# Designs tried in a protein design chat: VH-VL binders against Peptidoglycan editing factor PgeF (pgeF). Part 7

Target 1, 264 residues: Peptidoglycan editing factor PgeF (pgeF), of Synechocystis sp. (p74606)
Amino acid sequence: MTMGDDLWGWQNINGSPYLTCALLAPWPHAFFTRAFYPQLPEQLITYLDPQGKAFRVKQVHGDVTLTATEIGQTPLAPDSTHPPADGIISDAPHQGVWVASADCTPVLIGDLIGKRVAAIHAGWRGTKARIVPKTIDKFLALGSELKDLRVALGPAIAGEVYQVDPWVALEVGQSVQAVQKLATEEQQWDHLSTMVNPPVLPDAEPEKYRLDVRRINQLQLLELGFAQEQIAVAPHCTFQMEELFFSYRRTHTKEVQWSGIVSY

## First folded at step 14 (VH-VL; from p1 with heavy chain D107N)

Design q5
Fold by OpenDDE, fold request of step 20:
Parts: sequence; C-alpha cells; structure tokens
Structure q5 (fold): chain C 264 residues (1-264), chain A 122 residues (1-122), chain B 107 residues (1-107)
Amino acid sequence: as target 1 above (264 residues)
Amino acid sequence: QVQLVESGGGVVQPGRSLRLSCAASGFTFSSYTMNWVRQAPGKGLEWVAIIWYDGSEKYYADSVKGRFTISRDNSKNTLYLQMNGLRAEDTAVYYCARDRGYPEDTNYFDIWGQGTLVTVSS
Amino acid sequence: EIVLTQSPDFQSVTPKEKVTITCRASQSISSYLHWYQQKPDQSPKLLIKYASQSFSGVPSRFSGSGSGTDFTLTINSLEAEDAAAYYCHQSYSLPLTFGPGTKVDIK
C-alpha cells in the first residue's frame, strides 16, 4: 500500500511552508514551496545544515546521476555553470544535494546505513529512461543495500490532471518491466489502465490521456524489490495547489521549487 | 552548413488554408525544439508557435490558437505550420527558428530560416 | 504575457559613435533576455544570449547587460554595417515575446 498522507508533514521557516517526509526523518531534507523563490540551493542549504555544501546540476531531462565528486570532474553544460545531469548522490557528510522542479517528480533518497543521500529530477522523460532505477543501481554499486534505502517522491503534477499524448503515456508506461513484457500494446494499455492505482487514465479530450509519473516511478521501485514501506509518494499536486507550488503546465514560466536532502 | 529553409508561402484569400514547411539540414533536427516566428511587413517579430524536440508538447500565441497547428516529422527533418482560417492580419514573413535549449526549456533562437511570405488578401 | 518595450524606437548615429538600446520587461525574466539583429531583407541573427553572453562570431563591439527587468544592448563603436533593426526577446515564459524593435541608421 502506498505510504501517503500520514508520512508527509508541513514545516515552516519564518512563516514559509515546506514539506517533509517521515521516511526521510533521519536526514535534513525539504521539498520547498514557491514561498522560497527565488532562493537557490546555496541559500536554502543554510536552513537544513549550516555547515552543508550545496550541490546541483544542469537538469536536462536525462538519466544521468552524478556523485558530488563527479560533479566537480564533469564538463559544464553549455551556457551553464553546472554539469548536465538529473540526479546527484552525496559521497561525504554535510553535502546537500538538490533538484529543481515544477511539475516533474523530485525524488529524495536516504541510505540508513551507507549514509549517502540523493536527489533526482524525474520528469516523464527521465522516468521513461528509468533514472530512478539507474540511480538505485549506482547506490548498490557504491555499497548500499536496497533494504536500507528510503525513497520519497515529492510534489509533482498529479495523474489526475497531467494530460499527455497517447504515445507519451505508453512509452512511459513501457518503462515498467511488467508492462514491457506484455505481448501487445493493447495488453499494455489495459494493464496500465486497470491495475490498482492506475498510472494511466483516460481523458475527456479525445486522443489524450492522463499520466501519473510518480506512480510509474513507484512501480519501477517495486520491481527492483523495494518494499512498499520504503517508498513514500506525496499526494500533493503542483498543478492544483497553486498557493504552494509552481507548475509549468499551469503558468508556463520558469519558476521552480527546490528539493534537497543533506547527508551526515 | 546548418540551415533552415521555409517554403509554402503565397497569396491566399481570407478563410483559406496554407501549409508551411521548414526543411532542416546540417544538424540533428530531432534534438531541437523548433519555433515559428512571423513578421508583418514593416513590423516587428511575433512568436507564433513552439513544438518540443519530440513533438510531445505544442504551444501557440493567442493570435493563432485554434487556427494554426505546428507539427514536425523528425524522420524527414521537417517542421510544419498548418494555417487554417487565415486572416489579413496573418500576412507576414514566416520564419522557422531553432531553439538552443534542452528539452522542455525555452531559450534563444540561434538559427533562422530565410522566411517565406504569406499574403492574405481579398 | 510578458511585455517587452524598447528605447529608442529609432536612432540615427554617426559611425564610430556609441549606441545604447534599452529593453524593459513588464516583470522579471532573470537573464532570459536575448538580442537579435535584423538587416534589411534578411532574417534575424542572434547577437547576445542570456543578457550578456555574446554569440559566436559576433563582433566585440556588441555587448549586453542587465537582469530582471532592465536590459541594455551596446554597440561600442558603430560601424556602417551595423545599420539594422535590433530586437530583444524573452524566453522566460510562454508566450515568447519580442520587443518592438529599435532601428539604427547611419548618418
């Protein structure tokens, strides 16, 4: 069963709200809201760890996750002061790793034993490319154990309102192995639409579907062997909760909220 | 060698339809978000429409919404603009312009075509 | 939509003089402001990206500055070939918008 509302709580700094997840309680972390705009990770880190160093990347909707060390070794993205990637894994204490998002799914990960943390930007493209599973693989390669990981999927545009073209829904759905192995696209559609808490829903508009990107990420994690209790999915919709979150689908502006977690 | 070449412009009466094409060469077309920008005679530049590199999203200026359709065929390195219900105020040189941004990001237009003239007159 | 304004609308300048064109946004667009040059009967060409970064191949006499709502394009020493219209463009939000343009003529 999806760990939902009971795991998520609101905090505030000087009256500005931000969201936390009980699964990540061992680590300073935050899914910040629009109230903190336009502060950057370099400022936001001070609220979580005054001794912390902030790490971020040029997000490109890909499937690359870099360690904090690798960030310093990777060429910068064009026209940017950061290397291109969509995930960051810490490799020392007091490292705050951050991703920016509006409607895309921000993912925060903590390792109870290995001490590494991660922040992942998982839009539908990154999700399709299985950026979260790939990041998990990197954790394992670095010595982590699956059972020790806690994953929080933060505020994002909800499947209820995320309208996409059919091919997007199908391709993202096919990133789930159980879906991919089905023989026909028809079977794949049926599975995606009829499973418990289906990630794909019909839309009132012809030839459109509604896609739950967080649900897809959850399914990917479950396929890796995660227990349901290791995964928290935020019920918050960035599109519907205008007072708290930016949404590109809603406003088509470049405002984003930052999500971060700090290692210790 | 990077080039955009518009075609399909001409003279049409109000209410008619016209389809513009933009042929891309010298770069990986499928990796770039594309735009249409128009310029009425003696006037400034006006953004018309944008389409993501993979065609997953399209957006339009209010002035053309519901009448124009932007599309692309990446296998043919071609961008299209289907213009229906043309009006006199649609008269302009239409430019194809490449966006230099990453996916789902809007940035500067680094490559422009020579433009194709669309004249809507009775 | 974000409205861009430019000043001046027109400027006649003697060669070797400094030219300054201003672009103002109706709201903050951070550094997502770009400048284009359009010569008569030609398509626009990118000059400055992200407020202050010169595009490849652009002469050093062209420079850009500003952030937020106020931006400036400067031609340090005007050349005859710089006679053109200049447009600012914001890519911060949809719909994408351009300034009305500034026409620069040579005296």
Scores: ipSAE 0.897, ipTM 0.942, lowest interface PAE 0.5, mean pLDDT 96
Fold by ESMFold2, last read:
Structure q5 (fold): chain C 264 residues (1-264), chain A 122 residues (1-122), chain B 107 residues (1-107)
Amino acid sequence: as target 1 above (264 residues)
Amino acid sequence: QVQLVESGGGVVQPGRSLRLSCAASGFTFSSYTMNWVRQAPGKGLEWVAIIWYDGSEKYYADSVKGRFTISRDNSKNTLYLQMNGLRAEDTAVYYCARDRGYPEDTNYFDIWGQGTLVTVSS
Amino acid sequence: EIVLTQSPDFQSVTPKEKVTITCRASQSISSYLHWYQQKPDQSPKLLIKYASQSFSGVPSRFSGSGSGTDFTLTINSLEAEDAAAYYCHQSYSLPLTFGPGTKVDIK
């Protein structure tokens, strides 16, 4: 099975487009577009599973993933009706797990055998803190096997346009073990900038770099032992595709799109 | 006691520079996004600049872009505003304000300093 | 840029009377609208967050309402110490903006 955008399919509900991923075909799921704003997961889940219950968290750009049960056991975030976290794992059938994004990477995961699903919000801070590997560890602790997991990295800001300070690019890059183990920062920069499909790109502005957060998350997954065929990476850029996605980097507004996956 | 104290204001000629400081105490400074807001004599409030809690992003009002630089030193619990190329229109009381936004977000300002006056004369 | 307007510019009000201040946004900002009070020679102080939620320690006579583009700050029984300027502030988008202010005096 080939990697790339052949895995990604556009779907339509009453003129409103959303994306699905072939790796996640066993589960009702969607990467919704801006066209569904201001609908919330409690409404959006009806398109995926009319019997489903929606679960979401107050995203804080951290590294915590909660089970649906743990959500009910976790104190609410200030000014919110939801507990703080950036990932959710299902623990019963008919649970929809949801994350919001506007440039940060929405990650959807399904377990073909264990039937658990997850949604993760992975911005550069959560990626630096390795939220995706930590969520995989939680799958394994719950009895999942790595070979049974399928991971889709959804629409996000592309590395080609995501300008960051040098320390951000380096610290996020160091979350990749192969990079972290190199003896000097010079070697780390060289590795990050010269590998195939490099996650760190030069910027025309002095003292700036460009960072591909989806690529870093992909590298983290490969280091955990995922095969390439278990990982799909959307080529879609939320910043560049204004007609389809909100982008915080583009507009600096609070609008988001939602991505979700439902267990069965 | 949660407190913000601005300093570094004064009277300067047009085209000169000033560096404002905002000293934070009584809270974990590195957990909060910070803003500069100014108020010209007899006028309303004008947002000037914002910096994320970890210094990762900085944004400016159009009126100050290219001339002002916001920065922070979390090890010293201090916010800064470097003001270059000062103009008469920059005359104002400058406040620092603590932002209660979550990471990568901005919301309301729950703590303000007392302000420091910058006068650009002649 | 989101423009906030306030009405009235100035209001002289008899003690114990109701004060109503409106803030209008040039586009929908949901409930990301906050109100501040600035007494003479003082820094602004937060009164209302998220359009309608009172900040800690704010007297109950202050209340806020609205969403979208139209917002109201109400002082339901004006006290002498409420003579001040009042500002709305939107946090929906950058650049952040404030309304031009409403000055409230005691008659």
Scores: ipSAE 0.693, ipTM 0.879, lowest interface PAE 1.9, mean pLDDT 95
Fold by OpenDDE, look of step 15:
Structure q5 (fold): chain C 264 residues (1-264), chain A 122 residues (1-122), chain B 107 residues (1-107)
Amino acid sequence: as target 1 above (264 residues)
Amino acid sequence: QVQLVESGGGVVQPGRSLRLSCAASGFTFSSYTMNWVRQAPGKGLEWVAIIWYDGSEKYYADSVKGRFTISRDNSKNTLYLQMNGLRAEDTAVYYCARDRGYPEDTNYFDIWGQGTLVTVSS
Amino acid sequence: EIVLTQSPDFQSVTPKEKVTITCRASQSISSYLHWYQQKPDQSPKLLIKYASQSFSGVPSRFSGSGSGTDFTLTINSLEAEDAAAYYCHQSYSLPLTFGPGTKVDIK
């Protein structure tokens, strides 16, 4: 079950809109739009925290989350100035953590008590690999409590229009523990397509399916013990809202928007 | 040593089909996005198709869309190009090329095969 | 699609001279521009990646520069073995595209 549009609001910087989530109100944060391209986190951070330092990684569609400290200790990705990872957790005040995305799901996390924040890039591959649950585990290992975490799943390609091959839909669906426990693939398909707000739906094109990656991430979080009230899912589709967002599926370009959150 | 070897080229009549293969060795084939690039005699390079490392996505040049199909068998370290409805303008040396991009990222081609010649002639 | 153009189409050069080849994109491609060398009856070989980074094993006389829409490949001192066609390639967007090529001959 989604929390609805009431949690999401638009802000503006010099006529350029960006999205915020009420669940993350305690922290400066933003799901920026295409209007801010080609600004990078080092520039964008100034809009959220003038004292903040921006952290980002070379996203590789994996399941690795690094702390801000670990970023400085991890070898760089080939042909990059950043280490390979798809998630970042802060470990000091005034750290802005950032992920880039077009259609993939940007995830921002705040800890009300522990004071750590996170940004996660969750495409279907990272989602399949359970990058969000793994990041939550890292939060807990660092001393956070589940009840204190707030999670916002930002603008991404909606399940309504995200066409994938059957094996992709099934493999991503199987990342949900309840689905994986089902005895047959037929049962798994049935469950994924008939549950409330189903993450997998048939497509008009034969041998294709529509996949809701944000819904899968939400289901993963719920299985961890998150309450519905701790999770916000943006209703915004990067594919359909071309005036606000870039979409690789739409244009097949390397343009992205940045999502970031700053720790106190 | 890292190597790509194309095969399957030959002379065919218009409207016929041909299947090209590219055998990879010396590297983890399943980790790399692969491309087909062709070159008509005396002409420049033309990108034909791309396939993600896991086969999850395929894209084609407009000139071949609907007629060509790119595929791969990672268990055999082999890339394929099924060419249907061949036309005279499809005559070219066809190269397979390794992409150095991460998943869903296209970058440069660092490894090329020797190419295989496809001649479409009546 | 992003269209790449090159200049010149052909260049005949005396050994030891400097060669400059330009590539222009129809729209900004950041630094996602690569250069390849193709000698007669051979496969293309990567020379420069990301506009200015030399590929492994490439002689130091080859260099690349540029960003956005305008790029340049430079051969500081042409050698006889450098007779070849040179192609720029963009990987910023699909479809991937190549420049028409520049043929460099030795006088």
Scores: ipSAE 0.860, ipTM 0.927, lowest interface PAE 0.6, mean pLDDT 96

Design q5
Fold by ESMFold2, last read:
Structure q5 (fold): chain C 264 residues (1-264), chain A 122 residues (1-122), chain B 107 residues (1-107)
Amino acid sequence: as target 1 above (264 residues)
Amino acid sequence: QVQLVESGGGVVQPGRSLRLSCAASGFTFSSYTMNWVRQAPGKGLEWVAIIWYDGSEKYYADSVKGRFTISRDNSKNTLYLQMNGLRAEDTAVYYCARDRGYPEDTNYFDIWGQGTLVTVSS
Amino acid sequence: EIVLTQSPDFQSVTPKEKVTITCRASQSISSYLHWYQQKPDQSPKLLIKYASQSFSGVPSRFSGSGSGTDFTLTINSLEAEDAAAYYCHQSYSLPLTFGPGTKVDIK
């Protein structure tokens, strides 16, 4: 519904800042900052819905999204107390679905009519494997309609600072159908680097590129038929905004922030 | 049998180069992040370098950064360490180790090779 | 860089007695601390993962505990084959680091 620069709002709990998105206003939600570390979703959900139950998964940089019910039915990941997946869809009221990030894109989704919500962890591997489109397909299979969905792509590492090898940039870029259908890799590179708001940027280091993973996810959603007004992309960079976010690329430590959304 | 076998060690003069290899067998090499760890004679273990399972990222200890290059060829199930500008303090047994971290992660090393000795002396 | 220290540097212990080895991190590493055994002329072998979880095939006399900055490895009833060097390793952040080692001998 709302558009422009005012989609993203800073909120505060006892001096600790977190981010919300106007497209997701109907649902309690947050992109929390490092200020909430080491709190976990089981604690953080009380800020959003004191009666809610938190759901999370062991993120493996894959393309699987589970319903809250499926989480209880899926074998645990090795060395973990959670099943392996990178996305969660709610299937009942008062379910909080959560993902952790430190540069990878946290994606929150709400269904205005069907009331389902989702959280997705979309790094470059999951983006290459099209986890976001696959999650949208799961919404549709559950009875949602595309026009009712609202998608927020949260704070992540910005393309202007995300150095990658050429094969990473190309393979992730090929997850966009307009790129994939081009006859040669030369045409694919040209398209990725010269389109409006290009997802692939040059790097000063030879044989390196910079990749905007949020832009790729946005392009995937637009190709599915989303209107631009259904998608919000946070401008916030986890690498550059060190006072607010952990960044694996910056510090190479295991600390993360959590993002979540609660169904009603 | 799950196995890692290092090779390519030897005696070299300071400033020279060596290339170490680590041959993997008995497991899906391309599914695992790999590390090099060294141990100077009579000393403790020192981490040297890590490479993600698909080769997408590489990281180095400060003591070797700019001189050593870790690489892998998943089609040959082989990990490499190119060691340039060798110094006396690089004298050590070099081990390769299998990392049990999830993608883009590192945790514990469950399989180690037997090591290959590099001696840097005049 | 996270510095790991170990104590003691060396222990000479009567067979069947308890051995305690400590590892201290220069900052919190949660439970991302692992223990390895290295017998003379052998490569290291994993004993304990994630501070307290025994690796497959490790004798029950080995146990680990701790979180944050202070960790212990315990050998309850030392056997002759346990004479070795023991190293802690943190995987919380890059660069990865090891402790300096603790040598355990039979008295």
Scores: ipSAE 0.657, ipTM 0.863, lowest interface PAE 2.0, mean pLDDT 94
Fold by OpenDDE, look of step 14:
Structure q5 (fold): chain C 264 residues (1-264), chain A 122 residues (1-122), chain B 107 residues (1-107)
Amino acid sequence: as target 1 above (264 residues)
Amino acid sequence: QVQLVESGGGVVQPGRSLRLSCAASGFTFSSYTMNWVRQAPGKGLEWVAIIWYDGSEKYYADSVKGRFTISRDNSKNTLYLQMNGLRAEDTAVYYCARDRGYPEDTNYFDIWGQGTLVTVSS
Amino acid sequence: EIVLTQSPDFQSVTPKEKVTITCRASQSISSYLHWYQQKPDQSPKLLIKYASQSFSGVPSRFSGSGSGTDFTLTINSLEAEDAAAYYCHQSYSLPLTFGPGTKVDIK
């Protein structure tokens, strides 16, 4: 089975590129690029499923995941037409679930048997709060089996360029159970920085570190019992690939790209 | 009652330092991104600095970058602005303002303090 | 940075007349434009958020419109108490910026 970069491919609509993942091939899905701005999920869904209905939430960098049904039942966020959450799980066919991101990690999930799909917004705060594991738990509660899930972590700011304060790096790192079990912070730092494909890297600036949020999410999934083959991590960096992606860290503007997946 | 109260203003000579404080009450301070906004006498409003609710990010206007430091102590419900290397053009009423943005976001300022005057003169 | 301009700089208005203030952004800011009122010797107060949403407690005579680069604050039937400076503010991009302000006086 092919891993890494081989799982990711570029598609286009009228010359505008978007990214897909082979692990999610059974489902119409897309990690859209800046080329599709300012289109919203209600427009973008037509490219994936002409019969599909788009679902989105007001992202608040939390750990709540709602089903499509729950979205209609949850009070709206202040100054929004959507309820607050950072994850969505489908509960019927032809539901497109969407999250918006610039540097934060968009996560798309598909269930090969149950046919439920999910979109998760996983910034460092949501990651710290273990939003992906919590969403997986919700899948299981709804009848899915871990072995049938496929997870794609989309374009996000790479660890190589995501500078954070030490406390952020440590707190996010501690969201990994194996790290949290270590007795001292020193041991935790050592583990986070010396493991294979370390999620925490030193920075040229003193008292700064570089954090790989996608790596942390991957580690969380592995701890749940996911096999490596069930998880795809995009190598694409939203910060470095400015022609394709928006990055808040780069430009400090509110532009975002949308990531979505449609259920059968 | 939601309230912001600035303090620490005064008259200082150029090159000197001053530290402003903003005491918050009536709301969960640690849940809100905070800003400093200043207004020179007879002039308009100028954004100075922003700090995220958890202190994880700080940004500054170019006019104060390298000289001013925004910080907060959520345990004390207090916002700070350390001003070093003060210049005559820094003379202004300084307001603290609550931001209604979500995490890693910024929107509008719904609560303002009464302001504190900083005068930089020889 | 995103530069905001306002028009007019100043206007003197008779009570009950309609007042229109415009704010223009140097680039599109979607609806991330807000309006503040500042009376003499007072702190600014939020009037309109996100271009057209009235803030709590704001009289109905105040309204906002626009998107992208052009925005308008309207005071329908000016009251004496509305004498103040009015500022637009964008939160689309850092650095956050304000318009230069429009002073409204009562004749």
Scores: ipSAE 0.818, ipTM 0.910, lowest interface PAE 0.6, mean pLDDT 96
Fold by ESMFold2, look of step 15:
Structure q5 (fold): chain C 264 residues (1-264), chain A 122 residues (1-122), chain B 107 residues (1-107)
Amino acid sequence: as target 1 above (264 residues)
Amino acid sequence: QVQLVESGGGVVQPGRSLRLSCAASGFTFSSYTMNWVRQAPGKGLEWVAIIWYDGSEKYYADSVKGRFTISRDNSKNTLYLQMNGLRAEDTAVYYCARDRGYPEDTNYFDIWGQGTLVTVSS
Amino acid sequence: EIVLTQSPDFQSVTPKEKVTITCRASQSISSYLHWYQQKPDQSPKLLIKYASQSFSGVPSRFSGSGSGTDFTLTINSLEAEDAAAYYCHQSYSLPLTFGPGTKVDIK
C-alpha cells in the first residue's frame, strides 16, 4: 500500500534534507537528518519558529516525560546540563520540544485542540516500560482528549535489521497488553510472530530475533483507542539509509539527529 | 566503600580455558555497564570487552572475539570473563572497570579492581 | 577502530617543572577522551574526564585540554608522587581504545 507514504514529505534547507509528517502539519516540526549535524535544538528551532525556545532533556532510555516547566524544576543528570527524562510535553506557546536519536524511535505528538505538543525518545527499554502510553496518560491528565491527538513515529532502526536476544523481544512484546494477557509464553510468541505486520521477525541465527520497535509502539497506541488515521509510522530505516541518518548499531559512534515540534 | 575484586587468574597452557570473576560491593552493580581491560607485562592498557548494565548487549576487541565471553549475574553482583583457546599473547593482568556511561552509552572508567594475573605458557 | 597515539613515550623531568603529554586520535572523538594515571604495581586511576574536567580528588596541578583529534594532559609543577604512566582513553566509539602510554620519571 502507498497510503502511509503519502503522509511523509521531504523538505530541504540549503541542500540539507529533513522529513515532515502530514498528520503534524498544524505544528512546525521536523525529523532532521544527519545533514544538520552538529547543529543543536537551540539552533535548529530557528528553522521552525524564530521566536521559539528549545527544550531538551538528558535521555536515559527510561519512561519519564516532563513538561517544559518541570524541566526547570528537575535536578540535572550527572555529567549533564539537562535533567533525566525521555519525553517532553509543552505547556506554553512557542515551545519547541526535542529528542535525539540514532536508531531509537523519535515520536512527535500534537494536540489539535489543547495546543500542547510532545517529543518522545522511544528505544526498546522505554517501549517495554510503555513511555508512549504514559505520555498519552499525561496529555489526558492535562486536559487533552484522545481523539484530538496526532502521533508520528519517525525514522528508526527497522525491525528487519534489528537483531536482539529472545528475552528482549518477548519482554518488549509483553508491553502490548493483549500479548501480556495470553496464558503462556508460547501463545505470546505465536501472537507476536504471526499477526499482520508482525513486530517480531525471525533471524538467521536461531538464538536471536528481530524486533520492530515502531510497530510495538503503534500497537500500544491502537490498544489505547487511537484510530489508525491518528498514527503515522515512517518507513525509513536509520541503519539502512546511511546517507541520511546516523545509526548507533551501524557505527557505534555518538552522532545523533534531532526531531522536534513547536507549540503555538 | 565501592570495591571491585577480580579472581580466577593463574598459569595455564596454551589452548586451555580459564574463567575470571569480578565481585562488586558498595554500589548498585545492576545499574552499571562493566568492562574488562588487560595489561600485558611491561605493556599498555588494552580494552577487552564490555557488557551493558542489564546484560542486553556485549562487545569485544577483535583480538578476543570468538574466544572470550563476557557475562554478568546481577543477583550475585558478579562480572565474568570466560576465556577459551588461550594464547601466549593473552598473558596479562586483567582488570574489571566500572563504566559511567548512561544506558546504552560508553564513558570514562571511575572504579577499577586490583587485577588478576593470567599467565599462558608452555 | 580509533587509534590513539601518545607523545612522548617517555619523559624524565626535573621536580617542579611542567610536564606536557599529547594524545592524538585517528578521527574526531569530540571531547570523549579521558586520562588515567598508573603508578608502579597499581591499578589505573582516573584523572581527567571529557578532555578537560578534573575528577574528584585530583590535584589542581593536573589539567587537560583539547577537542576533536588533539588532546593534552599538563602537570604544572611535577611532584615526586607523579612519577607514573599516563594513558588516554576514548569512549566515543566501540571498540574502546587506549593510547600506548607515556612514562614520566623524576630526574
Scores: ipSAE 0.689, ipTM 0.878, lowest interface PAE 2.0, mean pLDDT 94

